# Ledger of designs, part 11: VHH binders against Cell division control protein 45 homolog

Target 1, 359 residues: Cell division control protein 45 homolog, of Saccharolobus solfataricus (q980j6)
Amino acid sequence: MVKRNSKEIVMEVFLGEPNNQEIREVVRNVYSKDNLCLSAYYSIEPILFSFIISKNTKNSFTLSFIPEECETQIRLDANGKWIIDNKKKYFLGQNSFCSYLPITAEDVLPIVSCIITSTILDRRSLSEWELETIREMEKFDMTIEKNLKIPAYKTLPAFLSLMFSLDPYIPGISGNRENAISLIREVNASEISKLEDLNESQLNTLLFRIISTIVKENPKFTRDDIITDRFFYLDYDILELAFSLIYSFDTIGSNEILQFVLSSSYAEALISRFRQTLSKGFSINSIENKQSYYIVETSNLTSPLLAQIILLQLQKIRRDKMIVIRDNDRLFTSRFFIPSVKKEGLIKIDDRVKNLIGI

## First folded at step 4 (VHH)

Design k1 (framework vhh_6fv0_2)
Fold by ESMFold2-Fast, scan of step 4:
Structure k1 (fold): chain B 359 residues (1-359), chain A 124 residues (1-124)
Amino acid sequence: as target 1 above (359 residues)
Amino acid sequence: QVQLQESGGGLVQPGGSLRLSCAASGFTFSSYAMYWVRQAPEKGLEWVSTISGSGGSTYYKDSVKGRFTVSRDNAKNTLYLQMNSLKPEDAAQYYCARYTIEVGDKVTITFDYRGQGTQVTVSS
């Protein structure tokens, strides 16, 4: 577990390990309510969790971003994740809220997508509890295998999987069609070759090239960061789907998450939209470090949250300031970085917005 | 006031077909995605199908994909569900629904289905 920090270990010693069975019972009770009000922080994971529960409420469901408005609360603090229900507090550590939801055939895809999205946003690996939870989903068309952490390698030519890789971000190859094709040719494979078509020698050469490229910007990157557990529901790559959810959440808003939760086949629309954007190529062209924000100039990939994910891997920023995308002379961010602004999608930074966020 | 009225249910043999209709009023129908949901005895509500406001995008529960077709006539404010190759497990009360979602300091989700729905029974 490379991404776990020393503060997290200290917190677990003082707060105790999550009582996962107790938390599962609490979530089951919340899940069964006919009328539910949840207070949550603004982020894709609490929204996914809340919307999954909302499918089972018979009368009304309210998700509030006002602290303490509802009796049931899902919170994040410096120590980790919490559920508060009936005045009792339950510590989850870093475990995804969704790892405690009842596992049904209908909810497998949104639940696993929530868990994987949580690991991406938290910059962490799956916990033992989360992995055990996903293993329970194998009875519902989930497939788990150990393979490369590159998107859609079962359905796309290998060069597109390399081109479309955001975590890990592969400098010079991610977003660059010509360089991705060139790398596949260097390992003596064809442009139409899928990852499964590569022999052991070709795969080892490819892995060496990928790792050596990443390590130049991120010296801590290892083989264990790219050879991981990979999750598929039918033909859906959950890693690809998680990034598709992040992209649509960031650039369009919460309604995209609701559509997905209500209809798992909406995953096709989310993935198609994301692939359309990525197929144009993309790049991070410049970074400016300002007092209250980072200004990032990109080609084609206009998502502040995805830009943050890439730049953290390149060690060019810290997770300490909002990300602002510059498109020509216009500056944009998203509600993820300015949750007090009640507008979703891309938000233009103008004098009104500056006044609202105090900059 | 939003009103949704379902019709077209009935008794059919396995492998048979039914066409459900939903008459909508009280809102700009073409501006909203519409949903078909169902509830079998002693079961919760199950989502079945979604259609975008324009009708350009449709989505289905895996177990009905290829058998059910959702469509809409925005000029008549009517939503349809064509059900082919019906199975005993499709027997349920069928409702058309509209989600009301508003995002600000809160997200409130309310199903705007009205009436008793329309009963679909599949038996030999």
Scores: ipSAE 0.205, ipTM 0.572, lowest interface PAE 3.5, mean pLDDT 87

Design k10 (from k1 with Y99F V103T I109F F111L; framework vhh_6fv0_2)
Fold by ESMFold2-Fast, scan of step 4:
Structure k10 (fold): chain B 359 residues (1-359), chain A 124 residues (1-124)
Amino acid sequence: as target 1 above (359 residues)
Amino acid sequence: QVQLQESGGGLVQPGGSLRLSCAASGFTFSSYAMYWVRQAPEKGLEWVSTISGSGGSTYYKDSVKGRFTVSRDNAKNTLYLQMNSLKPEDAAQYYCARFTIETGDKVTFTLDYRGQGTQVTVSS
C-alpha cells in the first residue's frame, strides 16, 4: 500500500522493510511467557497490545510506562515502531504491534481494533502486511468491503453516519444534526434512509457535496480519501469502534481498554457511550495558539485527542503541542498529552499540574 | 493475606454440567471485580468470565456465552461459575482470580491471587 507521508516512505527505504516473519516469532515468544514485564510508551495501541498478551501469561504481567524498566520493550521513535526483547531490536516500520499477534477467534475484535486505531493515530493507511493480517480474519466473522469512510452506515440512518464522522471531519455537517439531515434531503433521500438505500445518482451527488465541503479546509482531500476498505466484525463497524476506544481511553482511562480486551461484548458499551456523546451534537468553537499548548473550546466533545484529530484535518494545528480543552474558566487535558502525570482520563490543569509540566 | 479457594471440579461427559465455587478471604470481596480463568495442559491462562463487585455486570469469553453463568454472593464472600453443555475443549484447571490494576508509572495486572484451582475433565 502506497502511503501519502513522504517522510515515512523515505525512512522505511533507509531502514529497510520489516522482517515480518521474524517479528511474528518474537511476539509469539513474548505472548507465551510465564511472567512478563513490558515497557511501553503511553498510548492506546501499546496498552491494547499489552492487555491482549496479558491474558496468556501464566503467573504475572506488568506494563510499565518507564522507559527501559523491563527487558521486553515496545518503543516509538522518529523512525517508527520497535520491539526490543532481551537486548535485540526489531524494527516494525509503521506496522501496528497488534498485526504480529496470534490470530484467534477470541482476539480478532481487539486485534483488528488495535490495527485500525493505529492507522487513525498515525494518520496513515494500512500497510500491505496489516491488510494481509486482517484478510486472515475473514475465516472468522470479519468482512471487508469498499465503501464510504463514515461510521456505522449499515446500521444507522445516513444522516447520523454523516453527523458522527470525525475522520473525515465534514465541516458544518459533522456534529450538526440539522445540517446532516439537510444534506440527505438535498440528495432527494428520506431522512431515515441508510446509505444502502441511496441509488447511484444520490450517492454520487452526496459524495461530490462531501468532498466539495472538505476541500475548502483541506485542498488535497480526494475521492480516494473517503472511499476506502471498510471492516466489520459481526455488526461492529471497526472504524466506529476504534473512535469509541479512543474516546473512552482519553476521557476515562486504560481500564476501559482492559474490559474490552477481556470481553469483546464490551464493545457495545463503548459504542453506546460514544454515540450518546455525539448525538448531542458537537463543534469546535475557537482555537488559541499558546507557546506550549493549544486551547480549544468545544461544545459537547470533551476529548483532547479527538479534538486534535479534527483540528489536524482542518489544518488549524500541527502535532507540536498538547491540546487543552477549555470549559468556561477551567482547562483540561488527558494523560495522552501529559504522560508524566499519574492520573488517567481528563486532567484538570491546576497550579500543581502547571508547575509539573512547566507551563 | 489474600486467599482464594476453588472447588466443584470433576469428571463429566460432554454435554454435562458442573458448578464451581471460590471462597475468598483477606480482602473486601464486594469492592473487587472477580474473574474465572482456566489453563489447559500445555497452554497459558485463558480468561473465561468477569463479574463486577456488585454483581450487576457480567462478561464472558465468546466460546462459553450461553453455556456458563458467573454469579457471586457478597455476604458469603463466594464466587460461582455454573457450567452447562460442557465440551471437551472446556477441560482445564479452573482458577478464580482477583486482578489488581495499579495505575501511575505502571499498570500491574497479576493472577497471583488465584488459588490452587479445581480440575475439570470432559471425556467419555
Scores: ipSAE 0.116, ipTM 0.510, lowest interface PAE 4.1, mean pLDDT 86

Design k11 (framework vhh_8emy_2)
Fold by ESMFold2-Fast, scan of step 4:
Structure k11 (fold): chain B 359 residues (1-359), chain A 124 residues (1-124)
Amino acid sequence: as target 1 above (359 residues)
Amino acid sequence: QVQLQESGGGLVQPGSSLRLSCAASGFTFSSYAMHWVRQAPGKGPEWVSSISGSGGSTNYATSVKGRFSISRDNPSKTLYLQMNSLRPEDSAVYYCARYTIKRGDYVEITFDYRGQGTQVTVSS
């Protein structure tokens, strides 16, 4: 049922399957330290994981983005994810680091957000371990249901859920208010209708239109890619929250992740900021394939990481080089793509940056 | 060694005001952004407010915006939280926290959250 990618299958053949209980024990030991130094690669998932642990550090916590600087390390390599603690290495496969954290009422929202964000960035489905972990959260106001993979369908008019959909990216509909409204009218529904207000015939027609639109760019897309397990914590759609976290991380930096971990109410600020950006409409206008990077012109969507997520779905790029956004005559990327630059948020590509990254 | 010492909490009635203080030592106070975080009984920590090293920029959680004011006195190395129009839901242990991103030859995020705090109880 839960899809695994071919890379995950190959890794299990060569490295063995993760010993999930052993990894959980290691994480529990790290979680309770009075003083903790943690090295992590620069990405939203290990940063989120690290900040959750920091709340239980009684004396001091240091997070370093320099490999091997700290005794405890969160690593990613060509084979997958690793935790290194006191020189012993623990292989996680593709499982989210956060799937090994103790499940508490206070940490449910950041933990599940981390797990879902991990699946988006890895371009994979939940593992059985991750799904079991999320099911344990049902005692802490988590709701799991099977429905359309479009954001906030319980609270937004259906056309906005379609307009705001980034994965799946619906060509011509995502980012386009007029076309999203037109699609809802074409299925004979009201502009203000929520997904739940659609009858079976309207819903089936909508599903057919979405799938047929996506398969033109991605022939492997199926009904099982749009009808998925959907996760809600209280009124938060975890898919929407995950994209909100990706957006703020990419455009502002790791401080946004720290604020979210320290306060669940910060999720409202993250979602509001993201919706404000998406409500302006957005598009990918052009792409140039250079030797060491892609140049992407966008309207109203300034996130290199979100642009990568969209373009991978459109099969216009590979996950092989950095994404650069062109804004007028200026080129921007983010620290996610060039972590050696040591600036968070959007990074202007000038001669110094070009020399540093070898372009 | 970095030390943060909170004070100024107490038992007050709804609608009252309190001023919390945090005395900092062991680091160049003016070079670091400072934060207030609170934790109510049985709840997770909630970020309340932040202030830049110079004091030129401030941010507030939506639940306290318009009622609370963060400030700092760099010469005395003290962080303040002025809490007005207090409500029962503001009852919590309040902690001052330092986190910062060091830049230069490396990037390091240091989060230094001291567990003692100062108790604020808003009760009629």
Scores: ipSAE 0.012, ipTM 0.427, lowest interface PAE 8.7, mean pLDDT 85

Design k14 (from k2 with S50Y; framework vhh_8emy_2)
Fold by ESMFold2-Fast, scan of step 4:
Structure k14 (fold): chain B 359 residues (1-359), chain A 124 residues (1-124)
Amino acid sequence: as target 1 above (359 residues)
Amino acid sequence: QVQLQESGGGLVQPGSSLRLSCAASGFTFSSYAMHWVRQAPGKGPEWVSYISGSGGSTNYATSVKGRFSISRDNPSKTLYLQMNSLRPEDSAVYYCARYTIEVGDKVTITFDYRGQGTQVTVSS
């Protein structure tokens, strides 16, 4: 079962459910064009979708963030996601644009990474269509299993999987090596134990401790939020890879996404960079609520997007204002929150930038 | 100043092999992913192959997959393209390149072709 919010279900009923077969045919037509001009909104999912298509475009490819510049468009509004082609509009609901791409051995990793990244940013579970799409990838080295929503539990000691967990964010444990180790000791397991090495009693105690810790900040968190479908391509944990992509997109820019699309093995560099940052430990130290933005002080984790993901889980902010990270006396954000600035990576908020964005 | 110098092209018969080289200077070679791009007469540039800075990751255009192999020697700052089972449609000027991406109102992907290229002609 995929967890869905009643609000999403009501929206789909009002607008009609996506005609997924028709949308897949439209995307196949877009994918096969020799010359493609695509208008999109600025975010990691449209960029990833666009770069995957660009590899198949023979003559010319243009990705534009100017609304309605191109005949083919991908849009996001209050109701959900849309594809526009040949003046006809196709409603996708919340489904990832990438769930409609042709499934090939070469593109499996970018496509599934896009779908999972979409669910993280939308704060939702996979749709039935998205799960069916990922199941088609099992013929291309994709593995699906039910397990804990913590990163890289097949390859890392369990304490590192707990320490590196950003969604779910486990208060006091995420980003804290000492407390993550302490939790593993409390369930009477070895520090080097992987999740698979825990017996049923140890696993149930661990689950209880994780859930009880999270519900203190998020009372609606349940077992179904942590025991989920988990996806692996070869040795890559797609959840870990999705967060690695968000991190590099936010702090460096779209070139990291392009390198990943061109070479799936670039996933190793993305994951390594992210793990290096997380291994230093991290924390959210303070939050200030201003009129048009939140100021967030962090230790080591300087991604505004990842800070937003953590703080939404802690119920300390709403998705209504940009996130600004404070580092000593410096304020910075990323293009995701101020797409009109047209600079990628971390953007220092100085007087010129304040004037440009109207604060 | 970034400099890239390609070599190893020539006139060969269909089914033959060639190894192209690219000597790099003016930048920290091991820090950059490198590409091979080709341009046939009257056509735009076609991306051929990619290798990461460490050499740990490679990718190929569908048209050359299984026939071409990209490699690099970071100590000597040299990029290679081993081309096997060459076909007439592989005839082109081959460039080694870094690319840059600029993301403003539009995404612009530019290959830095600072080299002269090396001509490959596959003909009977």
Scores: ipSAE 0.421, ipTM 0.727, lowest interface PAE 1.4, mean pLDDT 88

Design k16 (from k1 with A33Y S57Y Y99T; framework vhh_6fv0_2)
Fold by ESMFold2-Fast, scan of step 4:
Structure k16 (fold): chain B 359 residues (1-359), chain A 124 residues (1-124)
Amino acid sequence: as target 1 above (359 residues)
Amino acid sequence: QVQLQESGGGLVQPGGSLRLSCAASGFTFSSYYMYWVRQAPEKGLEWVSTISGSGGYTYYKDSVKGRFTVSRDNAKNTLYLQMNSLKPEDAAQYYCARTTIEVGDKVTITFDYRGQGTQVTVSS
């Protein structure tokens, strides 16, 4: 926690809105380099951004998590996101790094997935720049519509979309098949009904019940948090895909992101794996608050990062503390929370890891 | 020890066809995504096609989509690339590859390929 001097405070006021066209040109130049060394922080968005660029690098590509090792850098600080190239610094605000990438037919799905993943992890809505960027993708089989922020409502029965909802997390409904079915019956709809099969009265009753349930744990939640722009590439719900990417990144690692960037059809494998996990039901059973971390007991959902996303919505944790999942007598976290451990997937907390992370 | 051996290249005229093969050994072939990549003289490696372990998912570079078909025979540990309507810009050394990613302080992305590849020449 460093107190800033008066010059730094004045500078924050004048950081202003990003010069999006200038940043787009910088990213275009980076994207076109035959040799690229890129320094980044460890997270799914920088890795997605870097892997998309790597497909177009002709001679050599290096992504480094060592600060300042490379001339081109992507950074995150308390103010937001930065690109540094040729010793010049470009402030992006909260905009996804991926919103500045060249839009090609091949990269539409990875780019939009990156942007939506960024909004989930940042706990924010799309900026006007990001929305305009996604609108440019409509020429490449992207569709945009306003609807409920619940996953896969075009392809799944509505109760499964409710059951599978992680953001927004719907207390008592998310992860609970019986209660999700009960809610659909309460609005006089069939168990096999999709969201589109509900009439206006059924939809309004459902919406009211969802908002009322969430507001009990999160008083700041509004209609604008659930009625949002929804994005589809062919039949893929980008919200569902973004959570599938977060899940596989957290539990398996960066190779899952690389497979997806190289082969967009890998989205089917990512979504199938995630749905298989969620279909078993899931719950958060207990939270134990330690000085520098939380111990969270869960049923069936063994992702520390997804547990954090749920618990932040329930206002039960702080973002600045590590999440540790308890499974039987074993404790696990992931590299997202301990990036210095250079091991991906679920990391068992043994005495060596405790010493390394100071717990 | 991972070994990949490519074959089936040759000289064809524009509009011609070739079928490339890759014999794999030293790993559980059906468990891995496999890739075709190519390199023209004095140019970088270019990704061409991907196929999942089961063969159920395939993806292609835009410039080859509709002309090339990737397939695999898991019983024979063999990967194939059927190339139709070949163009001069398709001329390159073709390699089959398995992706290995090493993540520490840096990310190193390596395509695990062995042998000389197989040369595809498109000229009259």
Scores: ipSAE 0.275, ipTM 0.638, lowest interface PAE 2.5, mean pLDDT 87

Design k2 (framework vhh_8emy_2)
Fold by ESMFold2-Fast, scan of step 4:
Parts: structure tokens; sequence; C-alpha cells
Structure k2 (fold): chain B 359 residues (1-359), chain A 124 residues (1-124)
């Protein structure tokens, strides 16, 4: 007898687990279209997914952020991710849209980067389907190993991997060159030592120190949160690349994602830019809680989205308001937080922007 | 009508050079970034090089860096690819392409024009 608003959900529905094989066939059909109109929500994952599909079209590809503009739609609601194609709806749960794309040698790096970026933005672990999909990429120079969740430990000195770690954020060490070097010296290693150069005793001491530092701000943090599956394509750390993509998307815009999808070698430019920023050191200096937003003061790291990722780990904010970076007397955010504004990169909060977003 | 027409391909020996041309018509050429894409038999398309509308910025695939040079002549509406030190793995059909991103009330990406291609064969 009880009915919901006819403009909303008619009845509560139990959503089963995704039929991954059916969804893969739907995506294959969408992928093969010569003239695709795709409507998607504004976020790095749908944009990556859309750009991977679009480079394989021969004529035209329209990406719209207006709901229901196109026959094919990519949507997110409280229950999870959806693909709508020719009026039929397909539920993906939490699985990355990119986990359903055809895997080719040319697309393996953008696809795996999209999947890992999705897990970071969703604050979740890989699903069984996503991990299985990534394992199929081993035939295309993908390497999977269990190791510490710190960036680029195969190519960088261990202190830089610690300094550059944003998730997990290691209080006092992330962004601090002096403290990162000091920690490595405490385990009797040097500033040129790589993680692989440490013996079991040194590694155990390092791991204990990292966990002990993090649990002071996040008591729920455990060994299973730092010892994870790690993914490498040739010498690229996919975790580092995913954060590099988030950084450039947030501070420059969607064109950086397009360049990467069109040329996997652009990954070098993305990583280099991000490392240059992180090498200056970084910190979060203050947080103010306002009615409609958080004001965050940072040193050197001026990405609102990366600031949110750090502050959620420190339990200093909730995922309930936009993040605004304060630089002297100026306030900035990014299109990720105000997608209705038709500007990309860092957006100054002025009277015009306040009027556009209704604050 | 928008058209892209490639030319300059042919059969050459390893170590040789070729210059590909793409004649564009039907749009304001200087307002668009232009791209070269190649496709070998039995393989997917591979991006080769890009150039900004002004010609002030260029990018290259790792496999061709140092050997290939992209350029454009906006008055004549022509895109070029100078290919030096050609290798057998460079054998492919080469396509001239235009991609656009427009930011407004929505973001519109138009991967809208690709030419007929020009065949490059590098063999002894």
Amino acid sequence: as target 1 above (359 residues)
Amino acid sequence: QVQLQESGGGLVQPGSSLRLSCAASGFTFSSYAMHWVRQAPGKGPEWVSSISGSGGSTNYATSVKGRFSISRDNPSKTLYLQMNSLRPEDSAVYYCARYTIEVGDKVTITFDYRGQGTQVTVSS
C-alpha cells in the first residue's frame, strides 16, 4: 500500500552483484560505435573511460555532462555505477567502467590507470573482477606483486617513496624531506637506498614505524592497509601514475587526460610534473570549517582534490563539502568540486563564481 | 565540407627518409591541433605525433622521438611529418587526424576528421 514519489524510486529493490560478462558485452558494443553520443558525470574516471573509447571512433564522439542528452549514459548514484545503453540499464556495483573495456597493448596503461584511479577516488579496494581484469594484462608487460603501498619504490630511493606518499599519508614524513631521510637512517639505510636494498630486519622496523605513525591519527589503520597488491607497467608504478593523473586533472584540466590517452608516453610528463611539485616538500597548515566549504591552507601542494584525499585520512574533514585552497588572500577550488562552472584547472572563488554556484 | 587528404607515402629501404603531407580544407586550420596516427596490418591504431594550432607545441610517441618531426604551414593549410631513419616497424598506413575539445555548458570532444591514409612500406 505504501508508495514512493512517482518521480523517484517506486519501491526499494535489492541490487544483486553485477553480471560482469553481460556488462563486458554491452561495453564492447558501445566501444565499436563509429558515431557515439555518450552522456557522463564530470569526474576523472568517466572522462578517462570516454577518452579511451573515443580514440577508437573514426568519425565523431560527443561527451555530454547534461543528463539524458545521449543514448549511451554513464551514471553514478547512491547504489553505485550504471551504464545505460538504448534505454536498458546495467548495474556495475562499484566496479570501474574501464574494467569492462577490451584490453589491447595500446590501451593497457590508460585502462589500468583508470581502474586504480577509480579505487582512490571511491576510497575502496579492488573488486575480484577488477583484480582478475588486471591479471589478464600480465601478457602486456603488467607486473603484480605484494609490497608496501608507497609510490615508485622500484625506481626511487626509499626516502622519496616515503616523502611522496599521499595515500597512505604518513604524518610528519609525507612532504617532509628531512624527516623521510631521518626515518631511513634510523633503520641503518642511506638516502640512496631503495626499498629492495633493505634486509628483513630493516624492512620490519620501517614498517612498524610507518604503521605506528599513521595509527596516531587513524587508529583503524592496519598492516593490511599498507601491504597491498602493487601494479607496474614496465617501470611505471600505477599508483604514482594515478595520483599524477589526479593532480594534473585537478590543477590543469581534462586535456591532460586526453593527451595521456592519445599517447601513453605522456605518462612521463605527468609523473615528472607531479614529482617536481612533491620534491619541493608539502604540508597542510590549517583547516577552517565553513557552512558550504572547507578552507585549507597548504604549502606547495595546491590541489583541492589531493588535499581532500589527505584530510580524509587524517579524519579532519568529512566528504560533505567542497575543498577550497587559500593562497594568501585568494581562494581557489577546481571543477571537480564545482562541475557546473565551465572552467578547468584552479578556479578563483570570486563574486561571479559564488553567484554561479549559489553561495 | 571538411576534408583531410594525405600524400607522400611509398616504398623505401631501411634508413631512408620520407615526408608525408596532409592537405586540409573546409575549416579554420590554424584553430585546431593536428595529429598523425598510423596503423599496421593486424594491429590497432598507434598515435605518432601532435602539433598545436599555432605550431608552438609538439609531442611524439616514444618509438619515433628523435627520428620524426611534425610541422605545419597554416597559410597553405598543410600538415607535415618528416620521417628520418625509417625502420621496418614504421611500415603502416599513416592518417592525418583532427581532434577537438570544447569547454562550455558541456564538454564536447569531437574526434571528427581522419583522412584516407597514405601507405608507408619500409623493406629491403
Scores: ipSAE 0.000, ipTM 0.318, lowest interface PAE 10.6, mean pLDDT 84

Design k3 (from r9b, 14 letters changed; framework vhh_rezetamig_d1)
Fold by ESMFold2-Fast, scan of step 4:
Structure k3 (fold): chain B 359 residues (1-359), chain A 125 residues (1-125)
Amino acid sequence: as target 1 above (359 residues)
Amino acid sequence: QLQLQESGPGLVKPSETLSLTCTVSGGSISSGSYYWGWIRQPPGKGLEWIGHIYYSGSTYYNPSLENRVTISVDTSKNQFSLKLSSVTAADTAVYYCARYTIEVGDKVTITFDYRGQGTLVTVSS
């Protein structure tokens, strides 16, 4: 999905190409420390990267969200990703921090989840470096195949994969059980049919209907945006897992990322929670554009970050303001949008928060 | 003054099941939000996390070992145990039981605050 790259070529030329081998050696040095303090930007990827390293720390590990509190820093800025260690700055471009970690059988699932989450949050395709990194994981129960960018198509009925699709967001179908079932029936398939049960004619008709629906809101969307490399670890769909991580991080907090890193089986809890939420149906009901933020009214999907991901695809917002969810008379955001606020999960917008964010 | 003490056989034959018990004194396994787990150190290698049990009874295992590992807790005896099936020479290691804490706030701190003395398990015929 080259169309989803957010980084301009002129900025990449100015900053230079990442020295991937040098960055890998820096990461190896950090990874081997017995006592480690990391200052990280508050976002899923730096946090997930930091927690993976924490599993190899013998004595103590501290992750600080205060800039420059620790000598080693994991940073995001407008230009991309940086590691700062021993006062030297290493530019990663848009490459996931986790693409530089040692690949072990134990850490494959959190590493690949981090890389795919990175592409979702950056609205970009995998780099060649990241693709090479994931290909190395095939020796550790990773599989790569080309198929539709809809979640869990190997394990769910096709209508649920359509209903649960947040990127691509399929207007009228995503979050709508009745319309997802109707689309499957239109291609002469049953409610229990998986994607693999559809013949070539059914698949081509389905693909045409999905693309034609999306292009009404996003004229640049093409076949290459929906037929992509798909990644599986055992039976886990990494795309589904990445969205499950985004959901729990946004609504509960960084501890959910830590539990996942400490135990890969926690992926089942994350996925189950996310599927339970999505199975209720969901919608975006209204959008208000204020000077410093967007107010979004949603049904059943109370994640500000997931709402932003959907609305960017619908071209209803830009990535320029925080997202605030309206639930009845209450307004909520998440720490992702106000990382200086020392609260995890959903943050109620009260007078203190208004003062902190300059509203 | 929390103390953890490993107990179990020092020698296990290949293909058999290794069974270790950790006895906790000076505190209760059911108190607080602690992780109670097993880690091992093969000769000349680094520490490897095996798995843990959360105070709620939920178990979590290292994926490379999960098909061979069972961790259980007996709150009445204030003990938790490890069973590792189908052992090979590669399972020869010093085995530690451990308690660790996770503090989430302005910072996230993981502290491996108590470990047993370790027990050497040799897998040989």
Scores: ipSAE 0.014, ipTM 0.410, lowest interface PAE 8.5, mean pLDDT 85

Design k4 (framework vhh_vobarilizumab_d1)
Fold by ESMFold2-Fast, scan of step 4:
Structure k4 (fold): chain B 359 residues (1-359), chain A 123 residues (1-123)
Amino acid sequence: as target 1 above (359 residues)
Amino acid sequence: EVQLVESGGGLVQPGGSLRLSCAASGFTFSSYAMAWYRQAPGKGRELVAGIYSGGSTYYADSVKGRFTISRDNAKNTLYLQMNSLRPEDTAVYYCARYTIEVGDKVTITFDYWGQGTLVTVSS
């Protein structure tokens, strides 16, 4: 799912390719303001970008989710991403806003996390600009290697890495401890072996099984979608960290993103929380398609945004309606899907909320 | 009127300790996040540490493990305990109100500052 789609290529032709050096200069000027008002859409990437800038603000910083309230704006439309500053509009295509920030030792971890999170939410691969930007971070303890797009392959037992894989979502394996263990045993590996400990024959057999399983639900999935550039900052797997950020943002709120931006050590708390949650196992049990939302019944998967990420890979939904999780007779979603409600974390859909969002 | 008054700065040798205090008035102190900033000669202001109304803390990487931020809501006072001081910690230290409100917008305000207290680390 890391491949660029045809609409992004069309947008580059008709709107023009991003002038990356001009955008970098605009972002540098925004970054250096003593007083800054930013209008942005409610999502993890603009919030991460905004909070990184806020650390450089000397007097006042306001992040507004009301369109056009501020002179400087971070926008998303059907064509892609925009920065508006001093009434001039700068088209970024699908490039992460964070790929244009000044690269400092202190901000490397939040910047690279934002870029990788952007690729997950956009369902795309890194652009050439983004990859070059991350390569500049190698002087600041960033490591790039070619390996499997499976989380924590250096630190977790292989079955847990497979069990915790959300993109790529591996039908029958992701969220299922028993089946993940069985697959590792099938390739004649120890249950305590890490993915990096497997020999070439074991890895090739495992890779074939994973791809064959995914292709049944997503025929476009290929070897190039799972063998990719992997990024590590010190010992942090940026893919794992990106999903940890998505989870905490969706289920708790923007304060988790701010704490992470202000202190790199908060990454450990985010990862630990995410691992504890996924270790229980999880599943998607049913999907109902309603006029203005999808109702998704889940076990142990409480994040509407993560449910959307999985279901898009399974081709069971489109990115056209909010995701509502059903827990018994309760329905709930998150602010990502209903930003007008102005409450963060999981939001119960009661009569008041239904009236407010028009359902 | 919002007032923040810092104290506790002074001259200290490398490896020494200082405790800064910030007395707050003119607002409901317990409802706001607070932060310490510093400005070295010829440099801009930089964030040192912050503390949320609920007590959660965060630190710049350069001071983590050496500095501790704390608050006493009953006394409307913010503290910064600075240990293992280095010459590069020499700066004027400011306390500031750091408001994060989620709703129509997220506001992070740094416009309420104290007068500052000078910390000099030298032999």
Scores: ipSAE 0.041, ipTM 0.479, lowest interface PAE 6.0, mean pLDDT 86

